# VH-VL binders against Type II restriction enzyme NspV (nspVR): the designs that were tried, part 2

Target 1, 219 residues: Type II restriction enzyme NspV (nspVR), of Nostoc sp. (p35677)
Amino acid sequence: TILTIEALRTEAAIFSAAESIHPEPLLYGVTDGKAVGTYIEQKFRLYLKEHYEFVQGNSASGIDFPGLLVDVKVTSIRQPQSSCPFKSARQKIFGLGYSLLIFVYDKIDNSTNRTATLNILHTIYVSAERTADFQMTRGIRNILANEGNKDDLIAFMSDRNLPVDEIEAGNVADEILRNPPMQGFLTISNALQWRLQYGRVIERAGQEDGILTVYRNNP
Key: E = the ipSAE of ESMFold2; O = the ipSAE of OpenDDE; V2 = 0.75 times the mean of E and O plus 0.25 times the DockQ between their complexes.

## First folded at step 1 (VH-VL)

Design a10 (framework fv_utomilumab; at its last look DockQ between E and O 0.02; V2 from the best seeds 0.00; counts 0 for: pae E 11.7 > 2, placed apart)
Fold by ESMFold2-Fast, scan of step 1:
Structure a10 (fold): chain C 219 residues (1-219), chain A 123 residues (1-123), chain B 108 residues (1-108)
Amino acid sequence: as target 1 above (219 residues)
Amino acid sequence: EVQLVQSGAEVKKPGESLRISCKGSGYSFTNYWISWVRQMPGKGLEWMGKIYPGDSYTNYSPSFQGQVTISADKSISTAYLQWSSLKASDTAMYYCAKDYSLGEYPTGWFDPWGQGTLVTVSS
Amino acid sequence: SYELTQPPSVSVSPGQTASITCSGDALPKQYAHWYQQKPGQSPVLVIYKDSERPSGIPERFSGSNSGNTATLTISGTQAMDEADYYCQSADSSGTYVVFGGGTKLTVL
């Protein structure tokens, strides 16, 4: 049985419900978000391997499910964000080139049993076309809706401090005019380091095309 | 008890620089946003911007972008609001507030608020 | 620029129900929160997420958000409820915090 995107979403919902009530001794006292993320990613991958065939990600592909063009993100509800795997300014406008499956957890430690539970509050699927920067695409789309030209786009990108030189800005503006971007819903920032922020995606899940609520735990 | 304590009242002349502070206690300072709100004499509340002290990420209202700088020093659980050159129109009460925003998205409510810092700018 | 519209003043007699409205086109998609501010004091959160009440706020305070209008309702209004009330939500783009202009509640 070959893993599809639809099966991936269905299994992620079942996995999220089960994980939300699972007490895990290995996570007790663990504060490192990377360790928590690795735990969920590995456990979910093993869960899928029991029933499906799929191409596994590696360091060369840079994403978890290269055959499906889906990357898994695991983040805390406190500040839902992750490291950005790219440095290209173009991706702020046209998206990452792959979809996201995001597990958002609230970790609860139980000192009596020396276990931790990852309460998965949200599991969200973001289609590749929606992974661009929200503010950048909103501004560009407004300029296009008001019949703005190439110079208007270059000025806007400059005002928003997009990290492109004059030649690259011109080329990107030409591409925008030929292929207008869809509204993105990530915040893509480069303060200190490139980061993807998921606050808007969590709040808008289920209310925007291409941003699906896979699972939600409403305690 | 969760508290935000702000620095004392300031009286300044136009063109002078100023930095006011907001010190948090009773909670994990680095795990919550801090918002700054202006209230001009006899007027309503205006949101200026916010900071996440854990990584110093900031988000500004368009009306205040470039007019003020918001920063934080997590080692002393303190957020700052700074002007490089004050104007008479900056005369106002300035509040900081603990902000329950979900990351960068502005869904958060503010609780508690600091006691406010009155800034008076006159010649 | 996007604005949340509140009536500048509302008057009620003691024991009556006060209703303060907050109108804006983004409210169908955004939470409204409400703050009480008494003279010389910092604002105090009285309602968050449209209808949730913080610990310590009397049950007389309730909220709703339907259509383009959020409403703060104070039942059995008391003299101590005299204050300015501000609604808060997000702008139409969902990027920035916006406050309403405020409503002065008078209990006479």
Scores: ipSAE 0.348, ipTM 0.754, lowest interface PAE 3.9, mean pLDDT 89
Fold by OpenDDE, look of step 2:
Structure a10 (fold): chain C 219 residues (1-219), chain A 123 residues (1-123), chain B 108 residues (1-108)
Amino acid sequence: as target 1 above (219 residues)
Amino acid sequence: EVQLVQSGAEVKKPGESLRISCKGSGYSFTNYWISWVRQMPGKGLEWMGKIYPGDSYTNYSPSFQGQVTISADKSISTAYLQWSSLKASDTAMYYCAKDYSLGEYPTGWFDPWGQGTLVTVSS
Amino acid sequence: SYELTQPPSVSVSPGQTASITCSGDALPKQYAHWYQQKPGQSPVLVIYKDSERPSGIPERFSGSNSGNTATLTISGTQAMDEADYYCQSADSSGTYVVFGGGTKLTVL
């Protein structure tokens, strides 16, 4: 069976529920978020591998499900952020170019039995067109709504310290005018620390087009 | 940079005990498994077992269960492989490697590897 | 015991594509990883999780896993690629690590 986006989301929900009640001795005491992330990502992909055929990501693709244009992100509820492999500053405006499947967990250690449980609190699907920076796109859209022109856009980008030179800023502005970006809902940090902040999508999941609640577990 | 440095070559006689070491650096030693792999002369790679330094949890290959002991001292970021009584058949190269296995699915890969420790056992 | 089967040897001319297979019943549900080992050296990871390349590994190295067979592919094979290659995975239960028997790649 070929993996589809719909199937991916469905299975993600099932996986999330199952994982939330799984005591894992090997994760007891582990505080490395990357390790925990790798655990969930690997386990989920192996889970899918048993039931579906799909193209796996590699170093070149840079995303987990290149055939579906979906990347998996895993983050703790205590720090809902992750690294983002940005290819350009344009992604802050126009989006990452792929969708995100986000697992948000709370790791709970049990000292009595020396196990850790990754309680999945949220599983969210963010459509590619919603993966742009919230404030950047909101500002741009406001400028356009107020009959802003190329100069206005360039000025705005400059004020926001977009890491582009003047030529690129002009090109980006032209593209904005031709194809205005949709409202993004991520918060993307500065060029020194390209990280995705998920607080907003966690909050807005199910309330905005393109931000889907795949799974929710109320503690 | 992540690095595993193993102890030097050993020449032993049958019946002697031996402990070789693998010291990790450049990463959180307690958060990743260390696997030991044997390679007999001119032969392939054989997984022996692994240890999670964080709590010294160990898994052994059935072929090596009871034959060797894997341990770790997380205070000095070092893993150990030891024999109580060596046999001539224990002559081999022994590698440690950072093991990315996690959780219920120990499907991790090994990267990087130590430089290897040659153990020669002969009468 | 669970085994991964590799061809003992594969030969290619420079510039040709080399394919090394690894067969095992558990591969449909387990990742395959590949290591390169040159004489007198430690193994080096060249592919992990079926198809991902570690940093520093040339793009000519690629991996796939379909059915009961994982495949390491080296496109545009170079003389420096001559080495032993080992696949690695886990047994059907996912409990124990298993290596293939290794494949000697000769670049003619």
Scores: ipSAE 0.011, ipTM 0.532, lowest interface PAE 9.6, mean pLDDT 90
Fold by ESMFold2, look of step 2:
Structure a10 (fold): chain C 219 residues (1-219), chain A 123 residues (1-123), chain B 108 residues (1-108)
Amino acid sequence: as target 1 above (219 residues)
Amino acid sequence: EVQLVQSGAEVKKPGESLRISCKGSGYSFTNYWISWVRQMPGKGLEWMGKIYPGDSYTNYSPSFQGQVTISADKSISTAYLQWSSLKASDTAMYYCAKDYSLGEYPTGWFDPWGQGTLVTVSS
Amino acid sequence: SYELTQPPSVSVSPGQTASITCSGDALPKQYAHWYQQKPGQSPVLVIYKDSERPSGIPERFSGSNSGNTATLTISGTQAMDEADYYCQSADSSGTYVVFGGGTKLTVL
């Protein structure tokens, strides 16, 4: 069967429930979030391959489901964040260019059995249009609502240290005026790559168009 | 028992550098934010910023951006607040606190607080 | 420039109910948290997420957040409750922590 977005979301919910009760000896005492993330990503992909056909991501494509334009992120509830490759400063305004499927876990070690269970507290689908930076889009939308002009937008981008030169800032401002951005719900900052913060999408899931609750351990 | 133990009181002169510390114990230090709060003599509480020690991601209050540096050494479960050049107006009590933020947003509550570090800057 | 406004002082008689308010335009969209600070001591969390009470805080402490105002309520106020009380919330974006100016509660 060919994998669709709808099937991906349904299967992610089923996977989340099953994983939440799976004791795993290899994760006992593991504190490396990268190792936990790789474990879930690989297990989920193998889970899907048994029944679905899909274009498989690789290091060159940079996302897990390039045929669907979806990337999978796995993060701890305690600091729900990820990194991703920087492609363009416009991503902070218009979004990443792909959707996110986010598994948010709380890891519970059982010292009696020396196993760990990855309790999936939230699984969230964020449509591509909502993956822009919250503060950047909020400020821009406020400027537009108050009839601000191109110079106001350029000044705002400069005040927020958007990594663009003068020519790019002008071009982005023109694009904003032609195609006003939607409110984004990530926090996006630059470290070595984009650093994406997910606290807001965890809170707002099911309450905003394009930020969907796929699974929640407390419904 | 969750504890935050801060370094001792400091008496400094204007222009000197200073780093104060906050050592956490009794919990997973790298999995919780640490916030710093200033209280000037006889005044209220002012949030300065926070750090996630697991990756050193830092979020500063706009009022304190560029005026202090917040850092952490996760290998010894310690967060730091640092000035490169103290001013007399930096005279205050400085608290660290375990912060229940989930990221930059939403902001969390603080429980427990450290005992405070009194910094006095005078000539 | 965003502010949380608290009355500078509140006085109550022992056994009566004290109410301490915290007003701000962002409060309808943000949680409020409350701290007690006695002279020479660190702040202590007494209410979080508008109305939740941490372990060890007496049931006489309660909180609410409605409209532009969060309220800390202490029923059956005791002399030991005499302290400064601070509300904490966030700016309109939810990203920056903001404290109220503090309220000195006097029990007499």
Scores: ipSAE 0.006, ipTM 0.562, lowest interface PAE 11.7, mean pLDDT 88
ESMFold2 (binder alone), look of step 2: mean pLDDT 93; pTM 0.955

Design a11 (framework fv_gatralimab)
Fold by ESMFold2-Fast, scan of step 1:
Structure a11 (fold): chain C 219 residues (1-219), chain A 127 residues (1-127), chain B 111 residues (1-111)
Amino acid sequence: as target 1 above (219 residues)
Amino acid sequence: EVQLVESGGGLVQPGGSLRLSCAASGFTFGDYAMNWVRQAPGKGLEWVGQIRSKAYGGTTHYAESVKGRFTISRDDSKNSLYLQMNSLKTEDTAVYYCARSEYDFWTGYKEGYFDYWGQGTTVTVSS
Amino acid sequence: DIVMTQTPLSLSVTPGQPASISCKSSQSLLYSDGKTYLNWVLQKPGQSPQRLIYEVSSRFSGVPDRFSGSGSGTDFTLKISRVEAEDVGVYYCMQSIQLYTFGQGTKLEIK
């Protein structure tokens, strides 16, 4: 059976429920978020391989499910964010170019059994059109709703310090007028590395088109 | 069009209480941190306090001069910000403005500048 | 609390001439994200405060290019290259690195 986006979401829900009660000795005392993320991503892929055929991600594709245009993200409820290498400033306006499947966990260590359990509180699907920056798209959409023109858009992008020069700003403004963006729901920040923040996605899941609650523990 | 409109000001005796409101329109109110800023007659601007969005914990912060006496709250379903003022002093006489602050989208959590201000409501504390 | 000090407190300028306002903070406004959290606010006579400049030198949309901000650390300047009648008002610097504090304000008047 070939893996589809619908099947991916259904299987992620089943996987999340099972993983939330699984005591894992290998994760006891592990504090490295990257190690926890790798554990979930790898275990989920192996779980899917038992029942489905799909194209696996590699260094050339850059995402976990290139055939479906879906990338998997794993994050802690205590810091619901992940790193992201962006290709251009345009992604803050039009989205990443792929959908996200986000596993949000709360890790619980049991000293008696020397195991850890990853209680998956949320598993959320974000469609590609919703992966743009929330504030950028809100401001742009407000300008368009008030019949703003190209100069208004260029001024807004400059005011918000979008990292584009004057020529690129003009080209992006033309594209916005031709192809208005949908409201994005990620916060896209630039501290030392571009980072995606998921707080708003967690809050709005199930209440916005394109942002689906795949699984929720203790809803 | 972003609009902030304050109300609830008036004359009150020292030791009394007042509740100010700020009605917001033209934007998604719940996504922004909101502030109260005041200005005494003929004086400069003084920040009073802030309430963050629910995404950032809905936490409140206050200027030292009002701690323990003033409480900021919000009702996102009504697009409204409130300032409950207790134990009012003559020194609290001022025009009170509500102001919107945006988080720096480069960091996601650092609230920076005030981009929109209301028209103000006058509070007079006098015997 | 961070103390903001403005100089001068009042300034009278002939139209077309430049104006310069200084703002000094009691400690550095450089944050760990590499940004400096110094902003300028304008209050015209009888009106509410309005946005002018954020993060030292960035103009808000609609602010004429005759306004420019500069500075780093604890020492900042707001310049108006050619003052116009509409520029009268009180200019405030504001730090936003640790809560919020304003300078005393600088009143700009036309001769």
Scores: ipSAE 0.000, ipTM 0.427, lowest interface PAE 17.9, mean pLDDT 85

Design a12 (framework fv_imsidolimab)
Fold by ESMFold2-Fast, scan of step 1:
Structure a12 (fold): chain C 219 residues (1-219), chain A 123 residues (1-123), chain B 112 residues (1-112)
Amino acid sequence: as target 1 above (219 residues)
Amino acid sequence: QVQLVQSGAEVKKPGASVKVSCKASGYTFTNYYMNWVRQAPRQGLEWMGMINPSGGYTRLNQKFKDRVTMTRDTSTSTVYMELSSLRSEDTAVYYCARLDSSGYPYEIHFDYWGQGTLVTVSS
Amino acid sequence: DIVMTQTPLSLSVTPGQPASISCRSSQSLLYSDGNTYFYWYLHKPGQPPQLLIYKVSNRFSGVPDRFSGSGSGTDFTLKISRVEAEDVGVYYCMQGTHWPYTFGGGTKVEIK
């Protein structure tokens, strides 16, 4: 059986429920978020390999499910964010070019058993067109709704410190007018490497088209 | 290619201590628990304990808790098992074994083992 | 400690014939997460032990289809549908459900 996005979401829900009660010796005392992320990503991939065929991605230089255009993100509820290689300022407006499957965990160490449990509080699917920056797309959409022109868009992007020169800003503004962006729900921080912040996605999951609650662990 | 290479055979007198090493290569050392299992002559396998190489935390079999110490050196990807107050019944082949818990459905099993270290305790 | 009782102590099998090994635990190996952490290992002379079966019935990578595991709760069985010369060694069951991990006493399989 070929893996589909629908099956991916269904399996992610089952996986999340099982992981939320699973005591894991390998994670006891581990504080490195990258190690926790690698653990979940590898375990979920092996879970899927049991019954599905899919194109395997490389998380170091690509996305986890290139055939589905889905990347897996694993993040702590304490700091729900991840790093993102800078590809193009356009990604703040039009999205990353792929969908996200986000596992949000609360890690609980048990000193008696020397195990850790990753309580998956949220598993969220974010469609590709929703992976743009919230504030950038909100402002652009407001300008378009009020029949703003190319110069209005360029001024707004400049005010928001979009990392484009004057020529590229004009090109992006023209593209926006031809292909208006959807409202994005990530916060994409400008830094030496871009940070994707998932707080709004967690808050709005299940309430916005394209942002699906795959799994939620109710206390 | 995962490899676990153990130190050579040891001959000790009763009451002495022995320290066996297990050097790992071919994977991320801190991502897998390392276990120690022994087999005395004409006896079965006996689990001694495990260490988390990342934090250095251990869980030891109560039978050995007062005599066994497990440590690691992350700079050399090496785990150590030291057994003190040796008795003749401690004569055994000692194995290090990597614990794989990365698979799902949930899989906890020893996937790679060292070649074994013979420890002989005799007067 | 969970006691693992393994029978028989030894089996002498004609090549191509089936073999069956039993393992019984002193208490249920079903963990609270719904999984049963029960394993079969083969220890050949001069080699370290090697994993055959994990979680009761799953064959480890590279293990021939002639090996199968079954069971639940406290009673487990390893079957070899047709024993070959390379299958000679001592077979051990193991539980990973409760600390400390414990092994069965072993079953020696040899060819007639």
Scores: ipSAE 0.000, ipTM 0.408, lowest interface PAE 18.6, mean pLDDT 84

Design a13 (framework fv_trastuzumab)
Fold by ESMFold2-Fast, scan of step 1:
Structure a13 (fold): chain C 219 residues (1-219), chain A 122 residues (1-122), chain B 107 residues (1-107)
Amino acid sequence: as target 1 above (219 residues)
Amino acid sequence: EVQLVESGGGLVQPGGSLRLSCAASGFTFSSYWIHWVRQAPGKGLEWVARINSEGSSTRYADSVKGRFTISADTSKNTAYLQMNSLRAEDTAVYYCATEPYYDSSGRLLDYWGQGTLVTVSS
Amino acid sequence: DIQMTQSPSSLSASVGDRVTITCRASQGISSWVAWYQQKPGKAPKLLIYAASSLQSGVPSRFSGSRSGTDFTLTISSLQPEDFATYYCQQANSYPLTFGQGTKVEIK
């Protein structure tokens, strides 16, 4: 059976429920979010392999499910964010180019049993067109709604410190006028590397087209 | 200025091979899938193949399966169509076109190159 | 494969006329139809997507509509620059398929 995005979401819900009650000795005392993320991603992939065929991600593809254009993110409810290497300023406007499947956990260590449980509080699917920056797309969409032109868009991008030169700014503005972006729901901050913040996605899951609550443990 | 530029077309004999290239100028492939669509002289449009920007997922029209191979190099913003075992009926202008990564828009082709002519004849 | 049957194959009209072109899908494709304009010697240009959504930069005289598996492109007041061939495309599933085209000629 070939894995589809709909099957991926269904299986993620089942996986999340099972993981939320699984005591795991390998995670006891582990505080490194990267190690926890790798654990969930690998375990979920093995779970899917039991019943589905799919193209596996590797370093060249850059995403976990390249055939579906879905990347998996695992993050703590205490700090619902991840690092993202800077690729293109356009991603703040048009999205990352792939959808996200986000597992948000609360890790509970049990000293008596020397196990940890990853209580998955939220599992959320964000469609690719919704992965752009919220503030950037809100401002652009407001300009377009008020009949703004290319110069208005260039000025707005400059005011928001989008990292583009004059020529690229003009090209991006032309692209916006040709293909207006949808409202994005990530916060994408420019630092030494891009940080993706998922707070708004967690709040709006199930309330916005393209942002689906796959699983929720604490309504 | 946004452009897709095709190259690699030309005259080739039946059974020959050609490699077409599609290079982006003025924008990047980061949010797009890349398609090849052809048009025989005086005829309509026929979809040929597509690849996602990371090169991990490909689809082909039945008429070209096993003969054509699509590939992409995202570091160069370039897609390729390797055409083998060419036949007279492959004679056409070949366009590359982009599809945005938007679930709610369907499989539309928003940017098109100017095309490159492939003629398969003796 | 999903077949797209486009009609008419050609039509002639005067500047200011209302022009309609129809496309029928051989099976249900929801609203997933795009329309393209192709001028002689040029690449196709996207006009309409998702049956009725106007592409940015396209004049408002172009519109699209859907009734079941029937899709219509309308030009409300034909202009000289609208001389072209128009194609519908089903945007639902692979392989992507196009109608055979409608050539619009000025009388």
Scores: ipSAE 0.000, ipTM 0.414, lowest interface PAE 17.1, mean pLDDT 84

Design a14 (framework fv_gatralimab)
Fold by ESMFold2-Fast, scan of step 1:
Structure a14 (fold): chain C 219 residues (1-219), chain A 125 residues (1-125), chain B 111 residues (1-111)
Amino acid sequence: as target 1 above (219 residues)
Amino acid sequence: EVQLVESGGGLVQPGGSLRLSCAASGFTFSGSAMNWVRQAPGKGLEWVGQIRSKANSYATHYAESVKGRFTISRDDSKNSLYLQMNSLKTEDTAVYYCAREGLYSGSYDEPFDYWGQGTTVTVSS
Amino acid sequence: DIVMTQTPLSLSVTPGQPASISCKSSQSLVYSDGNTYLNWVLQKPGQSPQRLIYKVSNRDSGVPDRFSGSGSGTDFTLKISRVEAEDVGVYYCMQGTHWYTFGQGTKLEIK
């Protein structure tokens, strides 16, 4: 059986429900978010391998599901964000080039039995076209809706501190005019590494095209 | 027309220091990450290190072979990139090139879209 | 480090004949954004390196269409359909997926 995006979402929902009630001794007292993330990613991959054949992602710099163009992200509800390598300023406008499957957990330690439970509050699918920066795309789309020109786009990108020089800004503006971007829903900061913030996709999941609530556990 | 011109190369003894410069013109230097790449005589190309733009807090990254000995810096007001080389070894003998980091915008998609002419560093007694 | 291995190390071609250079990476070059950051760089005798191909198969401005790049994952090829005298030099593949590493180079000579 070939793993599809639809099957991936369906299995992620089943996995999330089961994981939300699983007491795990190995996670008791663990505070390292990377260790928690690795635990969920490995367990989900093994879960899928029981019933599906798929191409595994490469090293840490690759995509988890390259055949589907989907990358998995695991984050805490307390700080729903992750790091992403800085590759191109263009990604703030046109998206990352791949879709996201985001597991948002609330970790609960039980001192009586010395276990931890990762209560998965949200599992969200974000289509590739929606992975651009919210404010950049909102501003650009407003300029285009008001019949703005190339110079207006260049000025806006400069005001938003997009990390491009004047020549590159002109080229990006030309591309925007040829291929207007969709509204993005991530917050992407300009840092040593790109920081992706998921608060808005959590809030808007199930209410925007391309941002799907795969699973929700609302006490 | 994008141009990168390196200078500062010369002969130094092992254990010595040398500072290379790269003068940029024809583009907005402050918006681009910049790289140093070297080539030992008769050998292939080896990446030395990178400095990012102000938007990325001037972050620097180095190849393992030079980490701790070389420092990359820049002066955006002078459109200049620098490589400070300390504790030089004979294996550091090479032509040193500066090269621009491209951003995704057609021909600027990838790093090393433009290279300088190179400056020769010889580390010998 | 990602290790880049080129074959052959040298190639002698009669003018007008095709040439092919192979490049293999020690791990996949697919980046987290779905792009494959594999470039081909040419260094002509006595000149600075110049980029020919970016993201596997895209020719830089001014590069003749007789140059073509192909491949995926860990295996890549540069082809020159009809070699000309001006094509003499050393060809390098380069990965930009995890920092930057170059192949050892392939010297192209006219027979």
Scores: ipSAE 0.000, ipTM 0.416, lowest interface PAE 17.6, mean pLDDT 84

